# Designs tried in a protein design chat: VHH binders against Integrator complex subunit 15 (IntS15). Part 1

Every score and structure here is a prediction.

Target 1, 373 residues: Integrator complex subunit 15 (IntS15), of Drosophila melanogaster (Fruit fly) (q9vpf9)
Amino acid sequence: MSMSIDSNKLLLRKGDMKLDNYPTCAVEALTRLETLIASRNKQNMVMQIISEFIFLERTPKDGDVRKSQALPISQMNLFQEFQLIIALIEYFSRPGRDATRNAIFLSLFGSHLTPQRSKLLSRLISTAVSGSVAPLLSSAGTWMQQVGCKTPLSLEVAQNIVSDFISYSRKTPEQLKQLPMVGPHFAANFMVAVADLYLNEQRSPTLNPPPDALLDTITEWMMENPTLCQASQQPLVLPAGAIAMPFTTPLAGLLRWVVLAPLVSNRSAYSNLHLSLLRALQQLVSSGESTALPSQDLMQIVKSLQSYCARLAESKTDPQADAAYQKCMERFAQAVQIALSSNCITNQIQLLCLLESLPPHKLMKIVIEAHKK
Positions, changes and structure headers below are counted from each chain's first letter, unless a header gives other numbers; antibody chains are not in Kabat numbers.
F, E and O stand for the ipSAE by ESMFold2-Fast, ESMFold2 and OpenDDE, each averaged over both directions (binder to target, target to binder). V2 = 0.75 x the mean of E and O + 0.25 x the DockQ between their complexes.
Where letters were taken out, [cut] stands.
Atom coordinates printed by the task and the answers are left out, and those that the model quotes come from them; centres of patches stay.

## First folded at step 1 (VHH)

Design c01
Fold by ESMFold2, look of step 2:
Structure c01 (fold): chain B 373 residues (1-373), chain A 119 residues (1-119)
Amino acid sequence: as target 1 above (373 residues)
Amino acid sequence: EVQLVESGGGLVQAGGSLRLFCAASGFTFSSYAMAWLRQAPGKRREWVALISSGGSTDYADSVKDRFTISRDNAKNTVSLQMNSLKPEDTAIYFCAKDYGDYFRSLDYWGQGTQVTVSS
């Protein structure tokens, strides 16, 4: 007892951590955190060690706090940021101890990130993609699920990957093309995030299509990796007592892309993506999975189509004569038919009622009538 | 120092209702998001409902429209109203605390309270 209390005090001593030799003090801190995280009531000590020795932050003075500031103040220069990224790549590349690795990753990046930490996280993940660092990408995939794939934290990471590998690259790198093989859970969660960024009226008043190279990359992923949308359904490896947050399928968001695309684009890649999504839905029916498509996400597609039809009415255009609307509805009806046959849509009666509110489409009408009682 | 104490569980017939309570102490309750989780025998613990410090709520699809989470910052309590109960709702229900809004990791959970729904 007394010996255990003295051992804990030894772990808290600042003099035991070599602040002067960066990044060595960060590596030493990571090792000590493995011991402290096993003790569930040591969170304050864990956060102090992370702040002081890993991110080189100082505690705000009382005057700083009075001026509506409580966040730690970063003292890292650019070279130290680079050194930390390398040290974290090395740490997270070590084999084994998946639950410990995930616990450390979540402790570093799990909540309340300063802007500096968020920027470091994005650089770390992009580096791991470039290096095909599978254990780190596995932890990043777990992290995205735990913080939520559509939260600002996850969307910032996804935006930076698009910037690094799509927007600022002349050719999509082989490492990004291979991401589903190296980090399938992360790739699936990345797809959820980017699907939310584009062709989504909840994010922008204008339907903004994804960059062409991103669309092509995701289409290729879906064609070459038939089980990718199931990758997030594998059990998470978390420490004892930790709670797994629910997974999110990329299918619903990607369906929104292919259904709404005729309103803004002529690219044939959307037809190829649509076919791969239909095959993924058919495979889900065969596997017996029942909750892969939340009806809430599908209802957002209906709302976007309703908005488009309202604009057609202002221009006195009949939706049944509008070629773009008819193509949207054909794709939507095909997907809904397969999904309803598998019972993989939650609250399907509510969805069917909303679909009836749209201007008529022959195939969709048949699908609704076949499934409504 | 953080303590979460669940109560209100029991045996109820399918279609019935129960209200669970969680009394919180040892932290500034109004600053943190709170959640209910459940664990059926032999299954992983899963989230059920959450409520942010500002009162925004989210629910698992399996309980949406049947369960309502609420909080009383004056009494440091969070509650879960469970209506239209089904046998698959049978589980031990736990109260949990998180840091700030938007759950990213959950820790500090109580002893739990048993809910059993008979057909």
Scores: ipSAE 0.000, ipTM 0.294, lowest interface PAE 13.3, mean pLDDT 81
Fold by OpenDDE, look of step 5:
Structure c01 (fold): chain B 373 residues (1-373), chain A 119 residues (1-119)
Amino acid sequence: as target 1 above (373 residues)
Amino acid sequence: EVQLVESGGGLVQAGGSLRLFCAASGFTFSSYAMAWLRQAPGKRREWVALISSGGSTDYADSVKDRFTISRDNAKNTVSLQMNSLKPEDTAIYFCAKDYGDYFRSLDYWGQGTQVTVSS
């Protein structure tokens, strides 16, 4: 019984790891991390091992990389990056504990990444999508929630997926179509990110619609699985004692898409997506889950509509006569009606007040009056 | 053993300001991100602010532009400056240690300090 404890101590010495054979040293490092990550007090060592043996980053000789404002520079070449991606896919495909896997993933790709690690992450996830690597996508979903689905890093990942599977492909690959089945949590969080990229005046002064193929893909996902948006609410498997970040639902972002779409597009796909969203909202009501639609996100929609109405006023156009505005308000009112009835909106009173500031719409007025009492 | 001790809570009127402090010990403070959490009565614990070892910060939308998180690595302290306080900010505030450096996974937190904002 005493021999097993000594062998475990020997394995923990950084000095036994040789950099002579990549990616073998990276795989070995990952294996060692499994043991180390279970210890809450060894995170520094974990990070050092990751930096040195996985990402081949040079630690400044003169001090703790953490003390230096300079980001570590990886010495990895393109071939080594490729090797690492393959090694990671293989590693994450091995049987293991989800908590350990997720912990390792988070340790590899924290919220503060070097540009090189960020790029590698994006490639890794794209490869995982292409290969339908469910365990890795599960970890990626967890990662995206923890770092935040609307953070620059998450958005970069999402953009890369869009680029790889939508922009450079004549047809949406089957692997992307299957993403909700293979990695529902990741798919849902991915939807949060992509929803934030388009038809968002906070990102662009102009309302930029999503690529048609992306819209179609998202619409198909929502039509096929109305509960997909709930996948973002799955409990996270994190290291012991760790606290999970709140989940973000894709519903609010997608609602923004469908509500604002009439201002820039008449594609029928938005109508289908809208219908799917309404169904999804109705299902949430039945599940008893609250806070599906943050008021802040809905207020953003109102602000966009206010801006549009201001432009109409400049052109001496009556919003009541504007077909696009009316359609926006109709879609918005329908969704708000369902959400309010289900108590799924945060700060309901504030939202209602803000909605009253918009030019009147018959259905919206009814909705407001019904819930302001 | 990791220890986090919060201080600076109290009663304040709406629109007022408070500054919370946290003293950390039992780990290499400069190597870890730190965070503030809060828990209102009957509500789930929520993120308030996070600061990396290098000083990068992130905030919950509800507190953005009102709260400022800062750290002093030499003193092993993290602070939260809270301005323009609202009744909705009433909660127990917890200082928390990140599992690593800016992973947004917290593995330790203190006993908390009560912040009450009166209308």
Scores: ipSAE 0.063, ipTM 0.560, lowest interface PAE 2.4, mean pLDDT 88

## First folded at step 2 (VHH; from c04 with D58Y)

Design c04y
Fold by ESMFold2, look of step 7:
Structure c04y (fold): chain B 373 residues (1-373), chain A 121 residues (1-121)
Amino acid sequence: as target 1 above (373 residues)
Amino acid sequence: EVQLVESGGGLVQAGGSLRLFCAASGFTVSSNYMAWLRQAPGKRREWVALIDSGGSTYYADSVKDRFTISRDNAKNTVSLQMNSLKPEDTAIYFCAKVPYYDSSGWTFDYWGQGTQVTVSS
């Protein structure tokens, strides 16, 4: 019955109204959630508390003029949003168990995000990067792995970081440059997300390169943090009984950047990134890392090269005389050699067939022949 | 309404192959992370294979190089090709959408009935 639902909300509000002002009631609610989340049978109450007392949301009114949407309506003004961001930074900075912080973060941001919550999440994470708030960034890293680094939620966060720290700055801020040291799990997952946003024909009909400052930052991260791409260095701490999502290595997407970049850019910075990726790949292979390169990512690179070669054929240009194509293939062959030598690629036979379909390249031909049979 | 229906299970001799299918309705598989999980007798459910929204695939160590997850976006289906089957692969196999967290659970949601795979020695 609807009356029992309304009376439960009134009783809960009565307990939380003891302090009477925002953001104090949100801080009190966060503390209460720690106990409630431990009990799996109280999930609907957890969601109600989050909606009504943390995000100050209400259900749409019954009215003919206004369409009834299932989505809650935010009642926060801009100052209250700022107050909440500060309160969350302070809350996540307190000493405590990683599993508890991760459970709270996932309850706040892991499901059913309204546009308001998504925007607040992006601003919260950007603020945590600016403030080098390690505990919050650790929870954000866990969150990104659990919801998926390539989902719209994760890509929105990644785009906002690029906007906040790369596009609107003359210099990349020191806080972004040292993100791998402060929040290594988040930095690794951020690299997966931005790698998906640029030089990716599955996302855009054109190969759009990353901003120069982003490329430089990522290259520096890879050079200075050799274990960043290893699953064993990015531990996932979740409550007992939770199912952990696998770590996704950034290597595959970043390899696509360096292999395809000669098609749209002559920046020498990609050579530096390429070297760091080869070193990281060798370390991944040597360690026996179970998160080796997925063959589907490598086949995506082949498809983009095939499309480029088709355009060369329309212009009657020989691919072996095309400097961009030759540079792409040299970089690709070096990475493929390392990956094949370890047998860490699934579907190797299909990959080799696709590679043979490309216009011949001297080094790639040697690599293919060395691994046949 | 979100719905997942698994099929293709059965009895097979060790070393044999099976292909599992998952028909999805109420959402598009290409916009989601999709997974296969399994539950062996007396054991907890574990993930087996995953395909992310970008098409990248991931596998548990125990099935690496033997199993292949794929999807057919036109038919809105996910498949699991299982080769070189071992008795240890005997389990009920479930297709799952990897959701944002909701009221029913963390990370994996919208379980189907599952399909039994039995591998005789």
Scores: ipSAE 0.070, ipTM 0.587, lowest interface PAE 6.8, mean pLDDT 81
Fold by OpenDDE, look of step 7:
Structure c04y (fold): chain B 373 residues (1-373), chain A 121 residues (1-121)
Amino acid sequence: as target 1 above (373 residues)
Amino acid sequence: EVQLVESGGGLVQAGGSLRLFCAASGFTVSSNYMAWLRQAPGKRREWVALIDSGGSTYYADSVKDRFTISRDNAKNTVSLQMNSLKPEDTAIYFCAKVPYYDSSGWTFDYWGQGTQVTVSS
């Protein structure tokens, strides 16, 4: 007899879970979720427990939280939010199964993407970064992969980190510098997200460079750890039956940075980052991993360059004489050469065709000809 | 109200190509994860392609390098270019909005009526 969700909730309430005892009820809820999270048929119950006892949200009238169009509203005050953050940090720092923690994390922040939960998540992760809370950051890394590193929620997290550690700090805090060591998976996925925020014409009609301190931080990460980008490729630890989502590497986004940077900046950090990216690409060749650079991401770079060349044409400037364009193409060609040689690019033919549409560059031409079938 | 309308299905020979379209209303495609699902007779519905809000694309192993998902932000549409079609690709194809994720994976709560794709041997 499958106890109704309501009956099960009642049973859980009859225990140590009292709404008037926050955050104790939240901690208890988390503990109880450990046993429930492994069951696919109890996911609705899990979501309800999370909503009611952890986030103090109004219970949806409809029995299926997944089908509700109305986003629940949390009744948490600021103090309770802080309490929850601390409670979550403590909880995730406890010994336990990684699969279970990851599942719980995903259940907390993977569904019902409310502005309030997203804000709380951002604060939680920033706190975890500040405190170098490795288990929580591991779960956060898994979370970013599963929900997508370029989702609004992931980008919000990334923006919040940039705000907290870069924008409001004169000097990059040591805790952020250590992030690749403390949480390599999260660091890699963070790089995916943050790379998407800057020098991206899909986000802004103007190419906006990253803050200098952010650029320096990312460059340092890549220089010190050329395999950091591979951290995103690590198998996810998920419960049995869970579907692992494809990984995204930061390589394409960062490549976009370095390739397009000459159009807006002459900072030497981009050259260093470029070198680090090339090294990273070379290392991927040795690992046999073939999906490091989606062709679509590279095509986006091409489109940006096309747009730039169009502007040059309007100004009656020859792209061959434009130093910025030449530098862009040089960096791009070097990366593409390595990537093609390692078969790390999907849909290579389409990319090559699109590359041929650009004003000619000596090195790029050589690369295209070498790989043109 | 959220609405999705699929089109572009039909009969095609093995090795052929089709392009499916999905018109969305009631929400912005560019701000959401969008997916193409398919359901073959007697089989469970499965996802085949997904595009995130950032424009990155993901594919099931069965359709990798053959299918391409894209979106037109101006038209608020999602497309699926299907190349090198196989008889195994025969199914009803659905366009879906992806609002939720849980421990078991992506959840789909909005999809259209679907469009039939038949690939003959």
Scores: ipSAE 0.026, ipTM 0.418, lowest interface PAE 5.2, mean pLDDT 86
Fold by OpenDDE, look of step 2:
Structure c04y (fold): chain B 373 residues (1-373), chain A 121 residues (1-121)
Amino acid sequence: as target 1 above (373 residues)
Amino acid sequence: EVQLVESGGGLVQAGGSLRLFCAASGFTVSSNYMAWLRQAPGKRREWVALIDSGGSTYYADSVKDRFTISRDNAKNTVSLQMNSLKPEDTAIYFCAKVPYYDSSGWTFDYWGQGTQVTVSS
């Protein structure tokens, strides 16, 4: 007897779940969701329960919550938000199935987030980082992959972490330094997002470097753990029938950092990061795991270099004499050499053609000729 | 009204190439996740390629290095360049909008009538 969604909701309301007993009602709701989350036909009910009892939102009376264009209005105050964060941390710290936790996390913070939920998510994850809450960070890593590491939501989370741990701190906290150990999958996906925020002409016409402390932190992570980038490839534990989104590695974004850095910075940290990236690429090859550097990301690097060379031309400067360009190309060629040798780059022919459009560099020329069939 | 219209399918020999097109109306392609799906006879529909709102592309392992998804923001279209086609690529290909994620995973809500791709041995 498929109890109508309405009947089940009424049953939940008639139960001990009172909206005036927050956060107890939220915790109870989470517990009840454990049994409902596995059922595809109860998705609307799940969303309604979450909206009403966890986030205290006014839900539309009629229709599919998934199709509603109107964003629910939350009535949560700041104290309730804090209570919810604590309750969620406690909930995710409880023993349970990873699939269930991940499903609940994804249901709480799906693709359509209200501004309030988005802020809460960022605060939750920041708190999880501070407290080294491994199960929650694991779910967050899964979430980031599913929604996309370069989506506005993921970038917001990443920016929040940068703000909390880097911008407002004189020294990088130990908790952030330990993030790769506590939550390697999240750390890797975080790196994807963070890499996308800086030295990216798609986001800003100017190449904005990352904060020094962030650069140092990422560099340290990569130096200490050359396999960290592989953590992005961790199989997702999802409910039955769920479609897993492809993983994204931080390699391409970080490569963009190191390749373009000579144009804006002379910090030695970029050289160390470059070395670490080369090691990471080599390690991927040796492991036999098929990871691909998206050609589009590498092509983006080429476009940035093309733009720079155009500016040189305007100033009547020979790219061959430009130390910054030469350093960019050197770093780029080394990485491309390793990646091509390992067949880790998608659509190699297009990339090679585009690389040929750049002013010649000795090493790059060798690399292109060796792989151009 | 949301509408997707696929085109560019046909018969091609193994090793050949095709380019599929998808014209979208009623929404902006550049602001959404877009995907190409395919369904072979007797098989379940599977995703082949995806492009997110940020322009990042993703591919199924079976089509990696052979297929390329792209979009034209000015024309509000999505394309799939298919190279080195194999008989196993024979299917109806659908262009789809990806509106949301739920507990069942990514959902494809809108797709066209599809375009038939047949690869002969």
Scores: ipSAE 0.021, ipTM 0.411, lowest interface PAE 5.2, mean pLDDT 86

Design c04y
Fold by ESMFold2, look of step 2:
Structure c04y (fold): chain B 373 residues (1-373), chain A 121 residues (1-121)
Amino acid sequence: as target 1 above (373 residues)
Amino acid sequence: EVQLVESGGGLVQAGGSLRLFCAASGFTVSSNYMAWLRQAPGKRREWVALIDSGGSTYYADSVKDRFTISRDNAKNTVSLQMNSLKPEDTAIYFCAKVPYYDSSGWTFDYWGQGTQVTVSS
């Protein structure tokens, strides 16, 4: 269903909403939200319209003994969820202003989502990837930057994309392979999220490598899209008065993958990814781009290597004789060398001190000495 | 129920240092993105520093290499170490839990009055 928005007599109040036929009432609500959001003094009404007419939620009754502890109760069945997903795809596919689409997306999927809304969001984004729906993916990219790529909701979305597009087949679907071209902002933010899910001892007691197909996909994205990790490629178009959150580069998390991978894998794709990451770092240096590698992310890599070396000591193995450790350090030293030469690492003195605590490695020692003088 | 209480502000000469503290209650700082914002006289609020749930930190260009955000998970606090202070750093500083969205756009949670930082020349 397509709604006309040419009417000059649009009534801007909740009382004009007709809850007679789902999903028609949700489509009408979306159109009215555009006007209400522009009015800026109607936030409570906006949230009520979203809850009641779009997500079909009810406030717990006055007789409920735990009313103050209760979240809105979803009354949406699976068929209505499907209808809403289709309606949202259609809505975001319409020609329109980016700021308006982003405002609507952020209003629907803010950081305080119910579990039901977060499930629907994940299915919506997976559907948009399958359909190559560029305007929706642009809004999803803006949304992910604004809520944070490493928040539980963003990680849930990323995990669901992995499940939907990686786990079911030996071949990555073309729509996922083309995501950097269709929705580059979302692709970059997705990389931040999946990088956090794997080979990360802050999230799991073991170093769990990414699925092979995901690794291959990310490697191809980086090889074919060398500017994907740059802040200048990911502009934000936000409603007036909004505070823009900083862009988070996927480089730090992906460096953790390639540096730690020799501890758990011998796949050659990590070597290709490593080369692509070195090129991306060099491009940051050449462009003068202010996107920085937080030293704390690099220090987490050091902590994982320290933990591995402690286990080598328990087995009486010399780290200098351990081929996996030496390969980790070679990759790490090459990345650190480029990053230090560019001054793109914040708090680099702190990082250098921590790097010296690792068992010596020839190239890393040279890199440290070159930058401590 | 969520509460954020800022402290540590004051008057300092240019080139000096201050450390701001934010005590959080009703939630855990380690599970959230936490931020410091500031509002100078006659200006809009702007973010200054951000720490994500994994401990990665981000800074506005105007404070890079001078300010450091950190957290203490055991005390459920966030702090902002401010070095090499300049008169243009004069503002009310707010601690925020990220994000809170309203109809006017993205914002941060502001649960206290903030803490005044004044840098004299």
Scores: ipSAE 0.091, ipTM 0.599, lowest interface PAE 6.4, mean pLDDT 81

